# VH-VL binders against Uncharacterized protein C28H8.2: the designs that were tried, part 14

Target 1, 141 residues: Uncharacterized protein C28H8.2, of Caenorhabditis elegans (q09243)
Amino acid sequence: ANFISDPRSMFPKMVRTKNAFHFLQYFMGTFRRMFRNKTEMIEHFNYYDDQVKGTDCHIQEELDFARFKSYFDRYTRTHYNPEIRIIFAIMTKDSSHMTVEFHVTSQSWFGFEDHFHMIIRAVNDENVGWGVRYLSMAFNC
Below, E stands for the ipSAE of ESMFold2; O stands for the ipSAE of ESMFold2 at other seeds; V2 stands for 0.75 times the mean of E and O plus 0.25 times the DockQ between their complexes.

## First folded at step 3 (VH-VL)

Design d04 (framework fv_dalutrafusp; at its last look DockQ between E and O 0.13; V2 from the best seeds 0.00; counts 0 for: pae O 11.3 > 2, placed apart)
Fold by ESMFold2 at other seeds, look of step 4:
Structure d04 (fold): chain C 141 residues (1-141), chain A 119 residues (1-119), chain B 107 residues (1-107)
Amino acid sequence: as target 1 above (141 residues)
Amino acid sequence: EVQLVQSGAEVKKPGESLKISCKASGYSFTHYWINWVRQMPGKGLEWMGRIDPSKSYTNYAGKFKDQVTISADKSISTAYLQWSSLKASDTAMYYCARLPYWGDSFDSWGQGTLVTVSS
Amino acid sequence: DIQMTQSPSSLSASVGDRVTITCRASQDISSYLNWYQQKPGKAPKLLIYAASSLQSGVPSRFSGSGSGTDFTFTISSLQPEDIATYYCQQGYSTPLTFGQGTKVEIK
């Protein structure tokens, strides 16, 4: 969870959790920590499938892993003191998929409190555990 | 379809003022920075600065700070680049380009405005 | 300010050749490196973003790699329509900066 990337470091490929509660706790915890530095951001993005897709209500184009990473990197460079709360979470009967809505607030370096909603769809992969497959962002939509 | 349409070529004399425009269409104007990029004849690309149309925040590259003014009118989805006093060394092609607010790449460019400053 | 140094400044290659252009940043820019193609008399066109991600509609013969300070751009099999000047650009911090460009010609 707290591996740091450096030239001398060897760290294993991340194995996620199959426990839904732990996934949500770790997802939210790493989300808050990604505001600290790029190493923590890499840790947060280990919970996303590398083929993750999604949208932002103001951006016409479909977003991919690289665009989401760039998006959050820029956001964390202009904001601090994040709060993230679950608005709702639902899971399929077979516990293979969940949809979670979060409300995020933070302080802007421009002097204003900012907020947005984030909806994820996560899949519990048989071999790896829970990972984000789809992400929808709603900045003042 | 995303379009950035720039005003036409200009021929000016040293000391004159000039304001060129970049009109955006096909997307939400306030969700993208509008950037200005200079290309002097036979030379490479130089980022001049940008404006966030939603908040009117600007950033300038150091060599262009106080040399040009970048502005926008969001009611008509238009950004501007202006000089109060042109120099012969301002002869160049000027591009506008959009940058997603949370992104870092210029994904759409205007056609360019050629500015020629000569006696 | 972050300086971007491209190499080479120009090159000539045959149709079908593999072409490699390098770009070095004066400081760590992570993967915030973009590549553009500019044909004579035309505006630049984004090819690669985030160091290695191919822009929609760009042919698969174009690719990019690298992180930190050293980046490469590759045309796997040069085509006649690839005659252009190629620029790297860092998106890490303002002022945003471009490399000086690499002119690619067919010999």
Scores: ipSAE 0.006, ipTM 0.605, lowest interface PAE 10.2, mean pLDDT 84
Fold by ESMFold2-Fast, scan of step 3:
Structure d04 (fold): chain C 141 residues (1-141), chain A 119 residues (1-119), chain B 107 residues (1-107)
Amino acid sequence: as target 1 above (141 residues)
Amino acid sequence: EVQLVQSGAEVKKPGESLKISCKASGYSFTHYWINWVRQMPGKGLEWMGRIDPSKSYTNYAGKFKDQVTISADKSISTAYLQWSSLKASDTAMYYCARLPYWGDSFDSWGQGTLVTVSS
Amino acid sequence: DIQMTQSPSSLSASVGDRVTITCRASQDISSYLNWYQQKPGKAPKLLIYAASSLQSGVPSRFSGSGSGTDFTFTISSLQPEDIATYYCQQGYSTPLTFGQGTKVEIK
């Protein structure tokens, strides 16, 4: 099961909220639940292949969308009890754009605590509300 | 294959009404904004407005809010641009283009509908 | 409304030349800037999105850079089929706005 389905084949159900706090709470809650039920992520995140990027810090390579999906699917299958926290959140004065960095920790099948950083760029559309425009993750840092 | 197919060229007189169409295929129509862009003869591109076909939410550029109506019929995957009373200054090429809900780039465009308004 | 200013309005260059077009936003738009190519009688075609990302199927000679208010579009080696008008467009807020266009011609 993929954390992020092929976005051109499947369009997830959107969460429509103009409240940034509600959006962030929903995003973080859905991220925690994806380690239990991947369909929740598919229903609620509007990802396109051009909106997602990854980096493998150990081999120092950028990950295309297919490799990113592979890395993240493996991560969600091999880890449990995710904890996600906000490191910083910067919003434009007009509440139209927001950049958020998350620090994620989880327990590995292999008996150690693992972590990674995730950055999203979110856009607040006047009609549909907050949604993810770009997502970036760094693995093996 | 994603396609946006627009209705054919129109020749009208000032004061007449007009409704042009943009029919979408090859994707989930309700998951993308449909935008209308005007290009006057020899001039650049000008964004007129957009519609969310799922909810019929519309946004207009201020210049066009009182000039045109944007609508959509999701049962036939078609968006519309309508004038109640055309002016000679409405003579232009009109394009439709799609946007993802939180996206900002027009990755697919219709072929354009030429509207000529003359006495 | 965010005003987009392109320069130059037109240019003439030879096949194989490096062509540079600039676009300036009246306020900070981060990286929400796209570039389009329009050939005579045709609809515009997306070349670059998010200021620097190449649209799939677009030749690698096209590139974009910049963030904030100042953006650059480059054709590294001009080809005859690149004769067109090029437009920048901000996606930061509605109304979405385009630059006035740059007409690229061959000498």
Scores: ipSAE 0.201, ipTM 0.737, lowest interface PAE 4.2, mean pLDDT 84
Fold by ESMFold2, look of step 4:
Structure d04 (fold): chain C 141 residues (1-141), chain A 119 residues (1-119), chain B 107 residues (1-107)
Amino acid sequence: as target 1 above (141 residues)
Amino acid sequence: EVQLVQSGAEVKKPGESLKISCKASGYSFTHYWINWVRQMPGKGLEWMGRIDPSKSYTNYAGKFKDQVTISADKSISTAYLQWSSLKASDTAMYYCARLPYWGDSFDSWGQGTLVTVSS
Amino acid sequence: DIQMTQSPSSLSASVGDRVTITCRASQDISSYLNWYQQKPGKAPKLLIYAASSLQSGVPSRFSGSGSGTDFTFTISSLQPEDIATYYCQQGYSTPLTFGQGTKVEIK
C-alpha cells in the first residue's frame, strides 16, 4: 500500500514502456502467457527491476528477483489456465508511481482451483519506463 | 525468529524403534516443506525425504523409501522421522531443514539429532 | 537421480587467498543450485541460492556463478572463520542431492 522511497537510478538492461495503461496490459498479458514456455516467462520478467524486493504473507524473509523468478518457474510447471484481474490500481498525480492489486486464479494438474493475491508497486523511471520495484504475493493467505 | 528445534540424542540397540522430532516456530509451518538430511560420521550430507505438512504429501530418496517414515502434526508444528527397526548402519546425525513450498533451498536447519545404534 | 560432483574434495589456503570450488551436475539444472557452509559440530548454513544470489547476512566475499551443469563457488579473500566444509545442492528435482563436500582449511 505505501510507496517506499527507493533510489530511481537503477540500470535495467531493457527499455520499457512509459505508458501506464500499456504497462498494465503488457504485465497482465505476459503474466498469462508465461505459463506457456520459458521465452514468454523471460518476457514477463523484463518488466521487473533487477533489484525488485517483496514478500509473501507466509514467508518472513524478503524476496528478491531470483526467488520470485524461481517461485513462478515452479508454479507454472504445476498450474495452467491462469486468470488475472485488477482489484484496484492507484497512481500518483505525476504518474511516477503506481500500486496495483491483482487476483490470480489457476488450475493445478490435479484439477484443484488455486488462487492468490498479488500487489505490485511500479516506478516510471525517466530513462527506461515502468518497472516493478516491489512485489507482494499471498498464496492461500 | 525462525527456529527448528530437534529432540535430543538417542542411544539405541539394533531392532529397536525410534521416532525423533523437529518442532518449528516463528513461521507458518504449513507453507514450508520439512526435509530430513542424514550425515553419517565423517561423511557428507544426504537428503532422505520431505513432507508438505499442509497435505501430508511426502517424497523419499530411493534408498530411504520403506526404511523410514516421515510424518507431521500441524497442530503442534512438529515433523517426525521414525524407524520401526533400527540397524547399526543408522548411526548418524539427522537434521531437519525447511524448504519454502515453491522454493529450492534449505534456508533454516535444526541443530541435529545424533542417533547411535550399537549392541 | 541428478548426481552432483564437487571438486576438490579438500583444499588448504592462506588467509587472504582466493578460494574456488566447482560443482558439476549430471544434467541441466538451470540455476537451481545452492551452496552451504558447515562448520565442525554445527548444522549447515545456506550461503548462496539460485546459483549466484547471496543469502541475507552472508558476507560479500562469498559468491557463486554458473548455469546448466557447471557451477563455481568463490571466497574472494579467505578468512579464519571460513574453515568449514562447503556443499553444493541441486534444487531442480527430487530426490534433492548434495555434492560430496569440500573441506577448506587454513595452512
Scores: ipSAE 0.006, ipTM 0.620, lowest interface PAE 10.2, mean pLDDT 84
ESMFold2 (binder alone), look of step 4: mean pLDDT 93; pTM 0.948
ESMFold2, look of step 5: ipSAE 0.006; ipTM 0.603
ESMFold2 (binder alone), look of step 5: mean pLDDT 93; pTM 0.947
ESMFold2 at other seeds, look of step 5: ipSAE 0.006; ipTM 0.538

Design d05 (framework fv_dalutrafusp)
Fold by ESMFold2-Fast, scan of step 3:
Structure d05 (fold): chain C 141 residues (1-141), chain A 123 residues (1-123), chain B 107 residues (1-107)
Amino acid sequence: as target 1 above (141 residues)
Amino acid sequence: EVQLVQSGAEVKKPGESLKISCKASGYSFTSYWINWVRQMPGKGLEWMGRIYPGNSDTNYAGKFKDQVTISADKSISTAYLQWSSLKASDTAMYYCARQVTYYSTSLGYFDLWGQGTLVTVSS
Amino acid sequence: DIQMTQSPSSLSASVGDRVTITCRASQSISSYLNWYQQKPGKAPKLLIYAASSLQSGVPSRFSGSGSGTDFTFTISSLQPEDIATYYCQQSYSSPITFGQGTKVEIK
């Protein structure tokens, strides 16, 4: 099954994510588009909380928002043909919190297939305008 | 030959610890999820959890998260399922299974299964 | 958790009969459904993945169809070696869940 392209990505400030399935499609769509150019990468990161925390379990480093963006700026410059797959997704019964585990594969510019695992925690909070924002990300755990 | 070989049958008493194994051969062990599935006598299949040996990521069914530990040793291509304290209700056949993921998804299907390890817990 | 319900729980049929088993998910799982065969005393064996894809080496008499919440598994001409319990499995979301199984016997 291929994921549906989300037209909300054209005007993200004007849309709301009403359920987990639409969130997952939107997140995966913007993630794949980050590899196209810097404008798309900035668009993907517009929905992360200012206090978002990242953790890289391989190198045991805590990442703030700036380091997290820097990591993916390098990654998108050295990799192509990204494939992102859902491992699991859990949402609270009131749809206020969501935790999603992804497995990402891509082709390295250096001639090998690269992969990593990431876990995203997000909240669905209408007070932030568009309804969902990303609170944390963990890599290589 | 691509195969998963599980450790032999176990007979234990309640309160004892146990660690059973699933040894992979014939393929890249670190490239596939290994799942653990329980089947109680005369009952159906129940998913317990899984591990990705490449990075030791684990997922558990909520019912099993506090009851068992899933681990793997990359150097010997072996996955493990462990109990710190067995209960009579743990009496079951335990299978390990390799998971192939679809191109566009991460869940996939179990294409290769171990022969099973029978665990009997009785006083 | 997504609940998987199979129907019937058991059936008896004659060699050469068409056998159909149904599996229903408590919520939409798109096409992320697999079918397994388990013979007495043996490990399960994958027959069908992604609702309708036949696993390599599996006889063509086995087939699957469906999407969303309703799925069917068919044996077009039952053979003696097909005596087994058949399980559906959703692979859409964690935890992975199985149907309760359908036992197929010969009359």
Scores: ipSAE 0.000, ipTM 0.499, lowest interface PAE 18.3, mean pLDDT 80

Design d06 (framework fv_dalutrafusp)
Fold by ESMFold2-Fast, scan of step 3:
Structure d06 (fold): chain C 141 residues (1-141), chain A 120 residues (1-120), chain B 107 residues (1-107)
Amino acid sequence: as target 1 above (141 residues)
Amino acid sequence: EVQLVQSGAEVKKPGESLKISCKASGYSFTTYWINWVRQMPGKGLEWMGRIYPGDSNTNYAGKFKDQVTISADKSISTAYLQWSSLKASDTAMYYCARMSGTYPYSFDYWGQGTLVTVSS
Amino acid sequence: DIQMTQSPSSLSASVGDRVTITCRASQGISNYLNWYQQKPGKAPKLLIYAASTLQSGVPSRFSGSGSGTDFTFTISSLQPEDIATYYCQQYNSAPWTFGQGTKVEIK
């Protein structure tokens, strides 16, 4: 199935966490595990706002959630052994907004190590908790 | 209009080097992958590899990784496929084709092909 | 690598006939399958992506279906200009791989 057109890949209603540290732990954990199978990938998608927007440094148009799900679906099928690490994280004093830069490495099925930077801006919703509102990805740029 | 225009046919001897080209026009060259596909005489299609011209990131199919080099020149919107030492088994039609960096991952525009003949 | 097998390798049909060709993947590829048309002496042309979505500008007589490992491509009413070799291609896992092709001819 295609994650964009698969009903199971729709953003499900779930209660996330309101704790910033737990959010980062779960986000990074599910990111690593989404390379294993579709169920884990759907779990990672739970940590994104349904109105999430963003960019890839090589794509001139703004990306939406459907495009990011499709991008991750392809990336996880062509790469293995992911590792994600925090480079920088800052949170507003009122715990309402957070910006995090990650460094991601993985092994390509083409026989080389791939790396890129990923920047998220997350918002702490009063009812649902932390969710990614903006995602920027930088592959060798 | 989107076009990929490839260099002309080549006739070479084993051991010679060769570099063929694929010139893009009608779109932003740096925002699409360029793929190279081989078709041996009377045979089907084989994906060789690709390049993203915006950052020169390359991916190769395993069987071609040590046989060819893919490169691009952003200033003239041209991608290249090159061999340091040709073999008779490299005789084939070579196509370039563009692909979006986002889903769906399809080859929506193709060059006309470059026929490479390698014989003694 | 994922192996793609097409059936039949060739067929001959009359103008107006319904033509169906199949493509099988050696492992599950969801709907990550494209179909291309290659006319004699020409470069391939994209007809269908995501197993069933028709490329813009491609005639409605062409269609695709299937998911997982088994896929079909159909021409509902064969026209003279449809004489070509048709290829399936998976993009679920690198390297991208093509079927061996199905040659379609008119009697």
Scores: ipSAE 0.000, ipTM 0.525, lowest interface PAE 15.0, mean pLDDT 84

Design d07 (framework fv_dalutrafusp)
Fold by ESMFold2-Fast, scan of step 3:
Structure d07 (fold): chain C 141 residues (1-141), chain A 120 residues (1-120), chain B 107 residues (1-107)
Amino acid sequence: as target 1 above (141 residues)
Amino acid sequence: EVQLVQSGAEVKKPGESLKISCKASGYSFSSYWINWVRQMPGKGLEWMGRIYPSDSTTNYAGKFKDQVTISADKSISTAYLQWSSLKASDTAMYYCARSQLTWGYNFDYWGQGTLVTVSS
Amino acid sequence: DIQMTQSPSSLSASVGDRVTITCRASQSISTYLNWYQQKPGKAPKLLIYAASSLQSGVPSRFSGSGSGTDFTFTISSLQPEDIATYYCQQSHSTPYTFGQGTKVEIK
């Protein structure tokens, strides 16, 4: 096996990226991997702002980051083989804000295919780079 | 605003058990790792291990894996460091500190320290 | 485990002097290096993270540089309140490891 002598120097995981394309690649890649392993789930959570908020179409109240983490922890234990694809992505001219809609499919351990839409609003912080400020999910709505 | 407050000093005998605490406030407790760091009298800093409170994932430095247990209680935003049987060589100041993957796992906030003295 | 070596172990300088401390990792840690200040009887305080980023609220006289294995920490103009022990720490991989510390005193 041939390993990168310092993999973190190529893709510094201590900070988010300021490049929108790299952010989307990392976000989607870590999303797929988090279904296999809780360590990978922690890496995916790196791409969310601490104050991230959002909604689920079946839940009337606004959700905070702790509730999204709990939700993903539960969801990854009940589903497998995730596929995520971008429906659309819009970015401001100054690369400061981005809105992305994803379509996600997965198989339930209870014998049916599940799918949902996920919309994120991300902000490119000049210090930390791109982070999700808002997350909206729609399961069969 | 962000604070880590540790339990008070302890004086123990060899063979006794001990559990010290680190209570977090001012941030989302489940979103950050809590690290434990030992400093023996007159010596430098030594990382013992960490816990991610959201799912209780732990990592230990090899030297400490069989010596201590790290745990956390999300309902009261508190992390713990525990010994089943103390040794005189456990005499040290113990610090807790938070970290996260963003910004390279730096320890941006620290508790004030808990002095543990183990003597016969 | 990654070993961190600091130089010097101690130094004495005058108020207003430029003070430089170096830290060397036994293998490449990219920029996963942090610098802490510890005053007697107190917990360590983060000064620099990611090798060169100044922590919020820390005076601009403190700076850091380097990548890979060799790192430098500088106090551009030493002040009386800077008397402390300074530690480097790698956060590239567990177990996280600290340098042995550099004691800074005023002569």
Scores: ipSAE 0.000, ipTM 0.514, lowest interface PAE 16.6, mean pLDDT 84

Design d08 (framework fv_dalutrafusp)
Fold by ESMFold2-Fast, scan of step 3:
Structure d08 (fold): chain C 141 residues (1-141), chain A 121 residues (1-121), chain B 107 residues (1-107)
Amino acid sequence: as target 1 above (141 residues)
Amino acid sequence: EVQLVQSGAEVKKPGESLKISCKASGYSFTNYWINWVRQMPGKGLEWMGRIYPGTSETNYAGKFKDQVTISADKSISTAYLQWSSLKASDTAMYYCARYSPHTSFYGMDVWGQGTLVTVSS
Amino acid sequence: DIQMTQSPSSLSASVGDRVTITCRASQDIRNYLNWYQQKPGKAPKLLIYDASNLETGVPSRFSGSGSGTDFTFTISSLQPEDIATYYCQQHDNLPLTFGQGTKVEIK
């Protein structure tokens, strides 16, 4: 396979940030930039735990990291000018867990504006910092 | 109210040029993609390509890239499909259809009535 | 190009029957799948968009489901006016591609 099919297999687990605000800035910044090319996409994938799980409201089975990478690879090839903003965020007092809902908009190469909601649950790992452990996407749900 | 009206049937010989039209009314012509779809007699639907009249940007299916030209004239809200040299295999019904630019709607929601093109010697 | 395959190519059913047709994509297209109805001599009509959403003005007996590569279109109670050819169409990637069509007839 190629590196974009599983970029984590090519690189060790990187040290991230332990600061929640910096994590959100980096996560959103890399999300916007991953529409440019696969190098930027790999940078965004660094903010996910390798055992991340989640759902898409249109797919009945639980998704793993490989499925999300495939999904984002496809999405970034068909869309441009992404915008992402926080709708809701809550963090535990000990800064160990956070849940964030994002609203994402982008322009489709098919000529319409696309939008969806994305919910992440992230955990602050003592060695590596914040990483997404659960990702749920809601498009037309 | 919203409608696409296509030009009338054409009967042509191989090697002749042809330009058929699709006139839009009842909506902002420059803000929607116009798609061209071919249906050969007794066969299914084939997407040929599209144009965004506001910018004149076009996309073609690979099979049709060197066969046809898609264009539009904003001043009369009309899209065109043209051939420089027709072949007998171009005999088909040709439809134009609007693609709605909407965040949660991805369909060809308004279609022209079709233009039948017959190419024979 | 993404290939769309429909099954069956044709079917015959009685008025009031539940009719189901399927569409398979050669790769994951998420929910980016539309269904169209084409009656003889007429232009196609959009019935379902994004796999499961009913187009405005379309009767509720029509429905769609599925995601990824496998999709289903259902007519819960076939009416005489539903005799037509039905097409699926993906819009995940250019070029847009249609299935070969399923002809629905009355027994």
Scores: ipSAE 0.000, ipTM 0.507, lowest interface PAE 16.0, mean pLDDT 83

Design e01 (framework fv_ebronucimab)
Fold by ESMFold2-Fast, scan of step 3:
Structure e01 (fold): chain C 141 residues (1-141), chain A 120 residues (1-120), chain B 111 residues (1-111)
Amino acid sequence: as target 1 above (141 residues)
Amino acid sequence: EVQLVESGGGLVQPGRSLRLSCAASGFTFDDYAMNWVRQAPGKGLEWVSGISWNSGRISYADSVQGRFTISRDNGKNSLYLQMNSLRAEDTALYFCAKPSFYGSGYFDYWGQGTMVTVSS
Amino acid sequence: QSELTQPRSVSGSPGQSVTISCTGTSSDVGGYDYVHWYQQHPGKAPKLLISDVSKRPSGVPDRFSGSKSGNTASLTISGLQAEDEADYYCSSYAGSYTALVFGTGTDVTVL
């Protein structure tokens, strides 16, 4: 799918860095703040200069970007206490590309625990540092 | 204009059953989880039960677990609470409550409540 | 479920400020920024007054403000008015499978 992210320049952006460890720390911290303060948004992950997609495994449907964003915004509004863990990470020898899979668990305000998987592909720009090129989330899986 | 109107309360004997209803209007009922909150006379608020928009997720307070059943009918914009094995401690005004779209556990609209009195 | 602790009552004169505390533990008030405040006039349903510690819904005067420090959240009513005489309840997320916990409630009297 060719989902398009169209971030507005006025939105706050995640801090850029050339250090892969710092990039992952900033990414996970930004993700946690989407649940905690409810003012962080998916557009705050770097510049979203690539594609974003989602899927709902229960209804077995791939979500276009508008539905994905609405779903994710609602998800972060109805869930709290997120735990994000790295399942898999691999970086090219030249530190130019990285792929990371996360497992996220969170609690709904009804007390149910939900989980989903998230995959990102990041590229280390020579001037500004690491940025997300691809973001995919699978819900109800 | 969001409206929530509860009904079905009344005087009931201990051990008996009662079914509460909440009629919703003024918003897209199917987009929201719904909740029951109660308040005993002269006492504070207690969350009782919640149900997700599609009935896929349901939770109960420990005090009512196994005795009460929450349900909804999206075609009728209605929320229900089936109350079995009623006890004197269940005497309260029962409110239907709608969570905010932003859903961090707060309710932006409440009904006026329906009174349930459990006594001989 | 355990309740959050609020003072039974607070009182003040018109134009003064009053503060209501809401004390929990690190597993509820101290652990999350999901503390909310409701105002309830006698014989009426509760009305949302403050959400997420400090955010005012549309239509709530700016003389109502919320804050949190450690395990204690606070609601402050500045410029107290006769219409503020009501019961006030805090609520918080309280961990897995305990969806919400409410405070014991505080009666505000305007003398």
Scores: ipSAE 0.007, ipTM 0.558, lowest interface PAE 11.3, mean pLDDT 79

Design e02 (framework fv_ebronucimab)
Fold by ESMFold2-Fast, scan of step 3:
Structure e02 (fold): chain C 141 residues (1-141), chain A 120 residues (1-120), chain B 111 residues (1-111)
Amino acid sequence: as target 1 above (141 residues)
Amino acid sequence: EVQLVESGGGLVQPGRSLRLSCAASGFTFSRYAMNWVRQAPGKGLEWVSGISYNSGSISYADSVQGRFTISRDNGKNSLYLQMNSLRAEDTALYFCAKDTYWGPGAFDIWGQGTMVTVSS
Amino acid sequence: QSELTQPRSVSGSPGQSVTISCTGTSSDVGDYNYVHWYQQHPGKAPKLLISEVSKRPSGVPDRFSGSKSGNTASLTISGLQAEDEADYYCSSYTSSSTYWVFGTGTDVTVL
């Protein structure tokens, strides 16, 4: 099930109107794998272009990913039993953007726009994460 | 206390415009999608429009598409509905409604509504 | 906009159970688990009773339960009480250009 409850997303409609749903499912799967074994997956990301299955797109910004991991690890160590949300801001070629939210301890959801850049933010509670930019990702297609 | 308070309703002539406001308190407004839902006198509920927490996603019911504009000001904890080219069938009590954190479309907090009457 | 079909009214006696159906198509109730139920007392705003087919919000009694089979979702109210006399609406996500569609509404009478 690729649909989850998220009052900010209104995502079910976007999925029905966008034909890159499977692309984003694979991308989110890859992103989750990177957090399952933190050190090993960072090494893998740094040495291999992480090609999104069925596309010519590759994930960039491995150096910023190391900083993201450091921030994420520090945040989860500092906050007892955090409910962490990862917010993707997908910037399109025309400077519009879409927001995709992923709850780390729950099921993910996706959105899509053509020719985009992703900015990832980790948020928990009202006082952390909003407006904080600690990682950017770009798809190279 | 978590609440939503609508205002701006009234009597208006067909073809004119009206702007509704919804003031939020008791929760972090900037974290939630917001919606407008209407109810004609003695009739059922109809979803009118929705807006994501950052205004990045906006949608409208077919009956109001092109005539109504939803917007929000997170710094003022306020939601708005600009209603243009009003028609008799737009006569209804208009509710402001908040989505739940985990349930898209599950509206857990509602205002008491503001009445819009389009006459003659 | 097409509405989800509910019975106009259902009735029961205190302590009994009633079930309200909410019937749509595969493009709303059938394919998605975004079915919600609301209770509306006369002159009041709606109150969320059940979210995502079967989840009870905090503060909603256990006697309210939800389920779904195929294109039909159901709300069951067990142990009917006088204060349950109200209008009940289902809503669902729809894959059309409209995000959300409400049901026609059901008036519950406690005899």
Scores: ipSAE 0.000, ipTM 0.524, lowest interface PAE 14.9, mean pLDDT 68

